# VHH binders against Sushi domain-containing protein 2 (SUSD2): the designs that were tried, part 14

Target 1, 195 residues: Sushi domain-containing protein 2 (SUSD2), of Homo sapiens (Human) (q9ugt4r445to639)
Amino acid sequence: RLASAFGDPHFVTFDGTNFTFNGRGEYVLLEAALTDLRVQARAQPGTMSNGTETRGTGLTAVAVQEGNSDVVEVRLANRTGGLEVLLNQEVLSFTEQSWMDLKGMFLSVAAGDRVSIMLASGAGLEVSVQGPFLSVSVLLPEKFLTHTHGLLGTLNNDPTDDFTLHSGRVLPPGTSPQELFLFGANWTVHNASSL
Below, E stands for the ipSAE of ESMFold2; O stands for the ipSAE of OpenDDE; V2 stands for 0.75 times the mean of E and O plus 0.25 times the DockQ between their complexes.

## First folded at step 8 (VHH; framework vhh_7mjh_2)

Design s5 (from h13 with G98T; at its last look DockQ between E and O 0.84; V2 from the best seeds 0.00; counts 0 for: pae E 3.1 > 2)
Fold by OpenDDE, look of step 8:
Structure s5 (fold): chain B 195 residues (1-195), chain A 124 residues (1-124)
Amino acid sequence: as target 1 above (195 residues)
Amino acid sequence: EVQLVESGGGLVQPGGSLRLSCAASGFTFSSYAMSWVRQAPGKGLEWIGRIYSGGSTSYNPSLKSLVTISRDNSKNTLYLQMNSLRAEDTATYYCAKTRWTFTSGTLEYTFDYWGQGTTVTVSS
């Protein structure tokens, strides 16, 4: 099942719910206790090619870890466009290779603007540059059914519970923009859990 | 052609240390995880540990305190540092090229190439 986040930023949950959340900070896209999968994203104002900062926010970094795997962060390069990939907080160089066999994951970089990550569980991520922001797609195998939470929702084929707070409280599908903002804010990454 | 050549084996006294090397060629060494495996006389293969392309490592819990795996990508060389060697560490030590493989919906590590091995004998 596929979920995605892109733009300023627009989210499509695993169960197909669409919403926009323009928070600034680091947020939990996905957590799954099944494999201790964690996907986090940083949302910030973007920088246009002319150096102007956008008013809206978008994803500027994505970090992923599963269990005791390596931690991979994909981020926009310092206002220069393109991607930087960090492995356990260190910037990787892809001058000699376009892929790496990492701990608990397979990493590949294509054309400097797209990163694919395959995890041991079978989960997959694709991070790509789209304008001044990142686009993120997360693909989960069926075994993750009922085992996900975060901004990308609960994978259970029920879109009515996609706005589930950290507390377990479910907001209705027709929740207001103000409540949706609170929903997004509720999934802020705490400093201690930041990848 | 992929080649893995182990070296550094020999006779060592109990309590001693030894550093094995594995020279790799014929593939992009820096992209691949590498593993050490050993086989004691009359015993099966035992996984020692693995070092991933980024430098992270995984070890056999039974051997973790006694071994350190490292790599020098600039030299296409894999290393196995062994300390406090015991008689039961007597074995042929193999370097193995490691890769992800997708099996039954799950990614698993497999060994696709092996060296000829280097023999370590721990004896007083």
Scores: ipSAE 0.817, ipTM 0.902, lowest interface PAE 0.5, mean pLDDT 94
Fold by ESMFold2, look of step 8:
Structure s5 (fold): chain B 195 residues (1-195), chain A 124 residues (1-124)
Amino acid sequence: as target 1 above (195 residues)
Amino acid sequence: EVQLVESGGGLVQPGGSLRLSCAASGFTFSSYAMSWVRQAPGKGLEWIGRIYSGGSTSYNPSLKSLVTISRDNSKNTLYLQMNSLRAEDTATYYCAKTRWTFTSGTLEYTFDYWGQGTTVTVSS
């Protein structure tokens, strides 16, 4: 099952709920205790061609770890254009190779602007460039059914509980833009849990 | 043609240290996980550990305190550092190219190419 985040940033949850959360900071896209899978993203304003900031925000980095795997971050590259990949907080070079067997994951890079990650659980992450921001897709095998939390929602074929807070409280259908912002803010990454 | 050539074996006293090397050619070394395996005389194969493309490692828990695996991707070389050697560490040591596969929801590592081995003898 597929969920995605792209644009300013627009989210499509695993169960198909669409929403926009225009915050700044680092956020939990996905946590799944089944395999200790964690996916986090950074949202920031973009820069227009004339040097001014965009009015909204979008994703500029995403990080993933599963269990005791290596930690991979994919972010917009400042100097080369396209994407930059960090392995355990150190920048990787792909000039001599386009794939790597990492601890707990397989990593491949295409054309400097698309990165694919396959995790030991069978979960997958695809990251690409979209304008000034990232586009992120997360694919989960069926064993993750009922085991996900975060901005990409609860995968249980019921979109009405996709706005579930850390506490387990569910925001009701008909949620206002103000309440959606509170939902997004509820999933902020704190220093101790940051990848 | 994939080739793996171990070196650095020899005679060492108990308590001593030894560093083994494995020179790799015929494949993109920096992309693959690599393993060390040993075989004591008259015994089966014993996995020592694995180093991944990015430098992270996984070790046989019974050997973890005795060995360190490293790699130099610029030289296509895999290393095994062994310390505090004992008589039971006498063995032929092999490097192996690891192949990652995903089977039935489980990550599997298999070995598709092996070196010829280098012999380490620990005796006084």
Scores: ipSAE 0.322, ipTM 0.736, lowest interface PAE 3.1, mean pLDDT 82
ESMFold2 (binder alone), look of step 8: mean pLDDT 81; pTM 0.786

Design s6 (from h13 with T110Y; at its last look DockQ between E and O 0.96; V2 from the best seeds 0.00; counts 0 for: pae E 2.3 > 2)
Fold by ESMFold2, look of step 8:
Structure s6 (fold): chain B 195 residues (1-195), chain A 124 residues (1-124)
Amino acid sequence: as target 1 above (195 residues)
Amino acid sequence: EVQLVESGGGLVQPGGSLRLSCAASGFTFSSYAMSWVRQAPGKGLEWIGRIYSGGSTSYNPSLKSLVTISRDNSKNTLYLQMNSLRAEDTATYYCAKGRWTFTSGTLEYYFDYWGQGTTVTVSS
């Protein structure tokens, strides 16, 4: 099953719920205790071609770790268009290869515009550039059913509980824009859990 | 074609140290994880550890304090540093190349090439 985050930022959860949340900061996209999988993203205003900021926010970085795997971050490149990949907080160079066997994951880069990460569990991430922001897709194998939390929702074939807060409280159907903001803010990453 | 050539084996006194090398050719060394495996006389293969493309390592827990695996991607060379050697460390030591493969919905790591081995004998 697939979930996505892109644009301003627009989210499509694993169970198909759509929402938009214009927060600033770092957020939990996905946590799955089954494999100790963690995916976090940074949302902030983008920089337009004329040097000014966008009016809304979007994703500018995403980071992933599963268990004791290497930590990979993909972010917008400041000096050049495209993506920059960090391995354990150090920038990688892909001048001699387009893929790497990492601890707990397989990393592939296509033409500097698309980064693919396959995790040992079978979970996958694809990251690409979309205008001033990132587009992020997460693919989970069926074994993750009933084991996910975060902004990408609870994977259980029932979209009504996709707005589950960190505490376990579920926001009801027909959730207002104010309550969607609380859902987004509820999944803010704090310093101790940052990848 | 893929070639893996171990060197640096020999006789070592108990308590001594030894560094083994594995020269690699015929593939993009910097993309692959590399492993060390040993086989004591009359015994099966024992995995020592693996070093990944970015330098992270995984070790057999029983050997972790005794060995260090490193790599030099500019020289296409894998290393095994062994310290405080004991008679039980007498074995043929192999370097191995493998890769992550995606099968049955997960990544699994498989060895596909082995070196000829280098023999380490720990004896007074």
Scores: ipSAE 0.442, ipTM 0.799, lowest interface PAE 2.3, mean pLDDT 82
Fold by OpenDDE, look of step 8:
Structure s6 (fold): chain B 195 residues (1-195), chain A 124 residues (1-124)
Amino acid sequence: as target 1 above (195 residues)
Amino acid sequence: EVQLVESGGGLVQPGGSLRLSCAASGFTFSSYAMSWVRQAPGKGLEWIGRIYSGGSTSYNPSLKSLVTISRDNSKNTLYLQMNSLRAEDTATYYCAKGRWTFTSGTLEYYFDYWGQGTTVTVSS
């Protein structure tokens, strides 16, 4: 099942719910206790090609870890428009090879603007540059059914519970923009859990 | 052609230390995770540990305190540092090239190339 986040930021949950959340900070896209999968994203104002900052926010970094795997962060490169990939907080160089066998994951970089991450669980991520922001797609195998939460929702084929707060409270479909903002804010990454 | 050549084996006294090397060629060494595996006389293969391309390591819990795996990508060389060697550490030690492979919806790790091995004998 596929979920995605892109643009300013627009989210499509695993169960197909669409919403926009323009918070600034680090947020939980996905957590799954099944494999201790964690996907986090940083949302910030973008920088246009002319050097002007956008008023809205977009994803500027995505970090992923599963269990005791390596931590991979994909972020927009400062003022270059490309991607930087960090492995356990260190910038990687792909001058010799465009892929790496990492702990618990396979990493592939294509053309400097797209990163694919395959996790041991079968989960997959694709991060790409689209305009001044990142787009992220997360693909989960069926075994993750009922085991996900975060901004990308609960994978259970029920779109009515996609706005589930950290507390477990479910906001109804058609929730107001104000409440959706609170929903997004509710999934702020705490400092201690930041990848 | 992929080649893995182990070296550094020999006779060592109990309590001693030994550093094995594995010279790799024929592939982009820096991209691949590398492992050490050993086989004691009359025993099966035992996985020692692995070092991934980024430098992260995983070890057999039973051996973790006694071994350290490292790599020098500039030299295409894998290392196994062994300390406090015991008689039961007597074995042929193999360097193995691995790869992640996505099959049947899961990412699995496989060994695709092995060296000829270097023999370590721990004896007083």
Scores: ipSAE 0.760, ipTM 0.876, lowest interface PAE 0.6, mean pLDDT 94
ESMFold2 (binder alone), look of step 8: mean pLDDT 82; pTM 0.791

## First folded at step 9 (VHH; framework vhh_7mjh_2)

Design t1 (from h13 with T28Y; at its last look DockQ between E and O 0.97; V2 from the best seeds 0.75)
Fold by ESMFold2, look of step 9:
Structure t1 (fold): chain B 195 residues (1-195), chain A 124 residues (1-124)
Amino acid sequence: as target 1 above (195 residues)
Amino acid sequence: EVQLVESGGGLVQPGGSLRLSCAASGFYFSSYAMSWVRQAPGKGLEWIGRIYSGGSTSYNPSLKSLVTISRDNSKNTLYLQMNSLRAEDTATYYCAKGRWTFTSGTLEYTFDYWGQGTTVTVSS
């Protein structure tokens, strides 16, 4: 099952719920206890090609770890555009290679602007450039059914509980814009849990 | 043609140390995880550990205190440092190349090429 985040930033959950959350900071896109999978993203104003900031926010970085795997971060490159990949907080060079066998994951880079990560569980992450921001897709195999939390929702074939808070409280369908902001803010990454 | 050539084996006294090397060619060494495996005379294969493309390692828990795996990507060489050797560490030591493969909805690591091995004998 597929979920995505793109644009300013627009989210499509695993169960198909659409929402926009224009926050600033670091957020949990996905946590799945089944495999100890964690996907986090940074939202901030973007830099246009003319050097000015965008008026809204979007995703500029995403990080992933599963269990005791290597930690991969993909972010917009500040100097040249395109994508920059960090392995355990060190920048990788792809001038001589386009893929790597990492601990717990397979990493590949296509055309310098698309990064694919396949995790040992079978989960997949694709990151590409979209204007001043990232576009992120997460693909989960069926075994993750009933095991996910975060901004990308609860994968259980029931979109009515996609806005589930840390506490387990579910915001009702048809929630207001300010309640959506509370849902987004509820999944803020704090320093102790940051990848 | 993928080639893996181990070296550095020999006779070592108990308590001694030894560093094995594996020279690799025929593939882009830097992209692949590399592994060490050993086989004592008359016994089955025993996985020692793996070093991934980025330098992270995983070890057989039974051997973790005895061995260190490292790599030098500029020389296409994999290393195994062994310390405090005992008679039970007598074995043929193999360097192996593998890859992540997608199987039954998961990613699993499989071996596809092996070296000829280098023999380590621990005795007085």
Scores: ipSAE 0.490, ipTM 0.812, lowest interface PAE 1.9, mean pLDDT 82
Fold by OpenDDE, look of step 9:
Structure t1 (fold): chain B 195 residues (1-195), chain A 124 residues (1-124)
Amino acid sequence: as target 1 above (195 residues)
Amino acid sequence: EVQLVESGGGLVQPGGSLRLSCAASGFYFSSYAMSWVRQAPGKGLEWIGRIYSGGSTSYNPSLKSLVTISRDNSKNTLYLQMNSLRAEDTATYYCAKGRWTFTSGTLEYTFDYWGQGTTVTVSS
């Protein structure tokens, strides 16, 4: 099952719910206790090619870890407009090779603007540059049914519970933009939990 | 052609230490995770541990306290440091190249190349 986040940023949950959340900060895209999968994203104003800052926010970094796997962060490069990849907080160089066998994951980089991550669980991520922001796609196998939460929702084929707060409280479909903002803000990553 | 050549084996006294080396060639060494495996006389293969491309390691819990795996990508060389060796550590030690492979919807690590091995004998 596929979920995505892109643009300013627009979210499409695993169950197909669409919403926009323009918070500034670090947020939980996905948590799954089944494998201790964690996907986090940073949202910030973007910088256009002409040097102008965008009015809205977008994703500028994505970090992923599963269990005791390596931690991979993909972020927008400040100078080139491409991607920079960090492994356990250290910048990787892909001058010689475009892929790596990492602990608990397989990492590949294409053309400097697309990163693919395959996790041991079968989960997959794709991060790419789209304008001044990142686009993120997360693909989960069916075993993750009922085991996900975060901005990308609960994977259970029920879109009515996609706005589940960290507390477990579910906001109804048709939630107002103001309440959706609070929903997004509710999934802020605490400093101690930041990947 | 992929080649793995182990070295450093020999006779060592109980309580001694030994460092094995594995010289790799014929592939992009720095991109691959590498493993050590051993086989004692009359016994099956036993996985010792693995070092991934980024330097992270994973060990057999029964051997973790006695072994350290490292690598030098500039030399295309894998190392196995063994301390406090015992008679039961007598075995042929192999370095192995592997790869992540998707199998039945999960990512699994599989071995695709082995060295010829180097023999370690622990005896008084």
Scores: ipSAE 0.853, ipTM 0.922, lowest interface PAE 0.5, mean pLDDT 94
ESMFold2 (binder alone), look of step 9: mean pLDDT 82; pTM 0.793

Design t2 (from h13 with S58Y; at its last look DockQ between E and O 0.89; V2 from the best seeds 0.00; counts 0 for: pae E 9.8 > 2)
Fold by OpenDDE, look of step 9:
Structure t2 (fold): chain B 195 residues (1-195), chain A 124 residues (1-124)
Amino acid sequence: as target 1 above (195 residues)
Amino acid sequence: EVQLVESGGGLVQPGGSLRLSCAASGFTFSSYAMSWVRQAPGKGLEWIGRIYSGGSTYYNPSLKSLVTISRDNSKNTLYLQMNSLRAEDTATYYCAKGRWTFTSGTLEYTFDYWGQGTTVTVSS
């Protein structure tokens, strides 16, 4: 099942719910206790090619870890407008290779603007540059059914519970923009949990 | 052609230390995770540990305290440091190349190339 986040930023949950959340900060896109999968994203104002700062926020970094796997962060590069990839907090160079066998994952980089990550569980991520922001797609195998939470929702074929707070409280479908903002803010990553 | 050549084996006394090397060629060494495996006389293969492309390691829990795996990508060389060697550590030691493979919806690590091995004998 596929979920995505892109633009300023627009979210499409695993169950197909659409919403926009323009918070600034680091947020939990996905957590799954099944494999201790964690996907986090940073949202910030973007910088256009002409140097103008965007009015809204977008994703500027994505970090992923599963269990005791390596930690991979993909972020917008400040200079080139492309991507930087960090492995366990260190910037990787892809001058000699375009892919790596990492602990618990397979990493590949294409054309400097797209990163693919395959996790041991079968989960997959694709991060790419889209304008001044990142586009993120997360693909989960069916075994993750009922085992996910975060901004990308609960994968259970029930879109009515996609706005589940960290507490477990579910906001109804069609919740107001103000409530949606609170929903997004509720999934802020605490400093101690930041990948 | 992929080649893996182990070296550094020999006779060592109990309690001694030994460092094995594996020279790799014929592939982009820095991209691949590499493993050490051993086979004692009359016994099956025993996996020792693995070092991934980024330097992370994963060890057999039974051997973790006695071994350290490292790599030098500039030299295309894999290393196995063994300490406090015992008689039961007598074996032929192999370096192995593998790859992540998607099987049945999960990512699994499989071996595709082995060296010829280097023999370590621990005896007083």
Scores: ipSAE 0.819, ipTM 0.906, lowest interface PAE 0.5, mean pLDDT 94
Fold by ESMFold2, look of step 9:
Structure t2 (fold): chain B 195 residues (1-195), chain A 124 residues (1-124)
Amino acid sequence: as target 1 above (195 residues)
Amino acid sequence: EVQLVESGGGLVQPGGSLRLSCAASGFTFSSYAMSWVRQAPGKGLEWIGRIYSGGSTYYNPSLKSLVTISRDNSKNTLYLQMNSLRAEDTATYYCAKGRWTFTSGTLEYTFDYWGQGTTVTVSS
């Protein structure tokens, strides 16, 4: 099953719910206790040429770890306009080859602006450039059913609970923009859990 | 043209230490996870551990107190440091290269090339 986050940023949950959350900071896209899978993203305002921040935000980085795997971060490169991949906080080079065997994952790079990560559980991520921001797609095998939380929603074939708070309370699908911002803010990353 | 050549084996006293090397050629060593495997005389293969492209390691739990795997990507060389050796560690030691294979919804590491091995004998 597929979920995605892209643009300013728009979210499409695993069960197909669409919403926009224009927060700033680091957020949990997905947590799954089944495999100890954690996917986090950073949302930032766009920076104009005069150095001021735009009112809108978008995704600028995504990080993933599963269990005791290596930690991979994919982020927008400051000077190249493409993607930069970090392995355990150190930038990787793909000069000789477009792929690497990592602990608990397989990493590949296509065309300089698309990064694919296949995790040992069978979960997959694709990260690409979208305008001034990046987009993230997450694909989960069926074994994750009922085991996911975060901004990409609860995978249980019922979109009505995709807006589940940390408390377990579910916001209804017709939730106002103000309540959706609360949902997004509810999933902020604490420093101790940051990847 | 993948070639893996182990070296550093020999006779070692119980309690001793030994470092094995594996020289790799014919592929981009720095992109591949590498493994050590051993086979005692008359026994099956026993996996020792793996080191990934980024330097992370994963060991057979039964052996992790005895072994350390490292790599030098600039020299295309894989190492196995063994300490506190016992007679039961007598075996032929192989380095192996493999690839991740996606099967039935999981990612599995499989071996596709092996060295010819180096023999370690632990005897008083």
Scores: ipSAE 0.006, ipTM 0.419, lowest interface PAE 9.8, mean pLDDT 76
ESMFold2 (binder alone), look of step 9: mean pLDDT 82; pTM 0.798

Design t3 (from h13 with F102Y; at its last look DockQ between E and O 0.96; V2 from the best seeds 0.00; counts 0 for: pae E 2.1 > 2)
Fold by ESMFold2, look of step 9:
Structure t3 (fold): chain B 195 residues (1-195), chain A 124 residues (1-124)
Amino acid sequence: as target 1 above (195 residues)
Amino acid sequence: EVQLVESGGGLVQPGGSLRLSCAASGFTFSSYAMSWVRQAPGKGLEWIGRIYSGGSTSYNPSLKSLVTISRDNSKNTLYLQMNSLRAEDTATYYCAKGRWTYTSGTLEYTFDYWGQGTTVTVSS
């Protein structure tokens, strides 16, 4: 099952719920205790080609770890456009290789503008550039049914609980824009849990 | 043609140390995880550990305090440092190439090439 985040930022959950959350900071896209899978993203104003910042926010970085795997972060490159990849907080160079066998994952990079990560569990991430922001897709095998939380929702074939807060409280499907902002803000990453 | 050649084996006293080397060729060494495996005479294969492309390692818990795996990607060489050797560490030590493969909805780590081995004998 597929979920995605892109644009300003627009989210499509694993069960198909659509919403926009225009926050700034670091957020939990996905946590799954089944495999200790954690996916986090940073949202901030983007920089357009003329140097002007965007009026809203979008994703500028995403990080992933599963269990005791290596930690991979993919972010917008500061100087050249395209993507940078960090492995355990250190920038990787892909001048001589386009893929790597990492601890707990397989990493592949295409032309500096698309990064694919396959986790040992079978979960997959794909990250690409979309204007001033990232586009992120997450694919989960069926075994993750009933085991996911975060901005990408609960994967249980029931979209009515996709807006589940960290506390376990569920916001109803007709949630106002103000309440959706509370959902997004509820999944803020604090320094101790940051990847 | 993939080729893995181990060296550095020999006779060592109990309590001693050895460093084994594995020279690799015929593939992009820096992209692959690399492993050490050993086989004592008359016994089955025992996995020692693995070093991944980025330098992270995983070890057999029973050997964790005795071994250190490292790699030099500029020389296409894998190393195994062994310390405090015991008679039970007598074995043929193999360098192995493998990778993560997606087979049936999960990643599985599989070995596809092995060196010929280098023999370590721990004896007074």
Scores: ipSAE 0.459, ipTM 0.801, lowest interface PAE 2.1, mean pLDDT 82
Fold by OpenDDE, look of step 9:
Structure t3 (fold): chain B 195 residues (1-195), chain A 124 residues (1-124)
Amino acid sequence: as target 1 above (195 residues)
Amino acid sequence: EVQLVESGGGLVQPGGSLRLSCAASGFTFSSYAMSWVRQAPGKGLEWIGRIYSGGSTSYNPSLKSLVTISRDNSKNTLYLQMNSLRAEDTATYYCAKGRWTYTSGTLEYTFDYWGQGTTVTVSS
């Protein structure tokens, strides 16, 4: 099942719910206790090609870890407008290689603007540059049904519970933009949990 | 052609230490995770551990305290440091190249090339 986040930023949950959340900060896109999968994203104002700062926020970094796997962060490069990839907090160079066998994952970089991550569980991520922001797609196998939380929702073929707070409280479908903002803010990553 | 050549084996006394090397060629060494495997006389293969492209390691829990795997990508060389060797550590030690493969909906690590091995004998 596929979920995605892109733009300023727009979210499409695993169960197909659409919403926009423009918070600034680090947020939980996905948590799954099944494999201890964690996907986090940083949202910030972007810089357009003309040097002007965007009015809204967008994703500027994505970090992923599963269990005791390596930690991979993909972020927008400040200088080139492309992508930077960090492995366990260190910047990787892809001048000589375009892929790596990492602990618990396979990493590949294409054309300097797309990164693919395959996890041991079968989960997959694709991060790409789209304008001044990142686009993120997460693909999960069926075994993750009922086991996901975060901004990308609960994967269970029920879109009515996609706005589930960290507490487990479910906001109804069609909740107001103000409440949706609170929903997004509720999934802020605390410093101690930041990948 | 992929080649893996182990070296550093020999006779060592109990309690001694030994460092094995594996020289790799014929592939982009830095991209691949590498493993050490051993086979004692009359026994099956035993996985020792693996070092991934980024330097992270995974070890057999039964051997973790006695071994350290490292690599030098500039030299295309894999290393196995063994300490406090025992008679039961007598074996032929192999370095192995592998890859992540997608099988049955999961990512699994598989071996595709092996060296000829280097023999370690621990005896008083």
Scores: ipSAE 0.871, ipTM 0.932, lowest interface PAE 0.5, mean pLDDT 94
ESMFold2 (binder alone), look of step 9: mean pLDDT 82; pTM 0.785

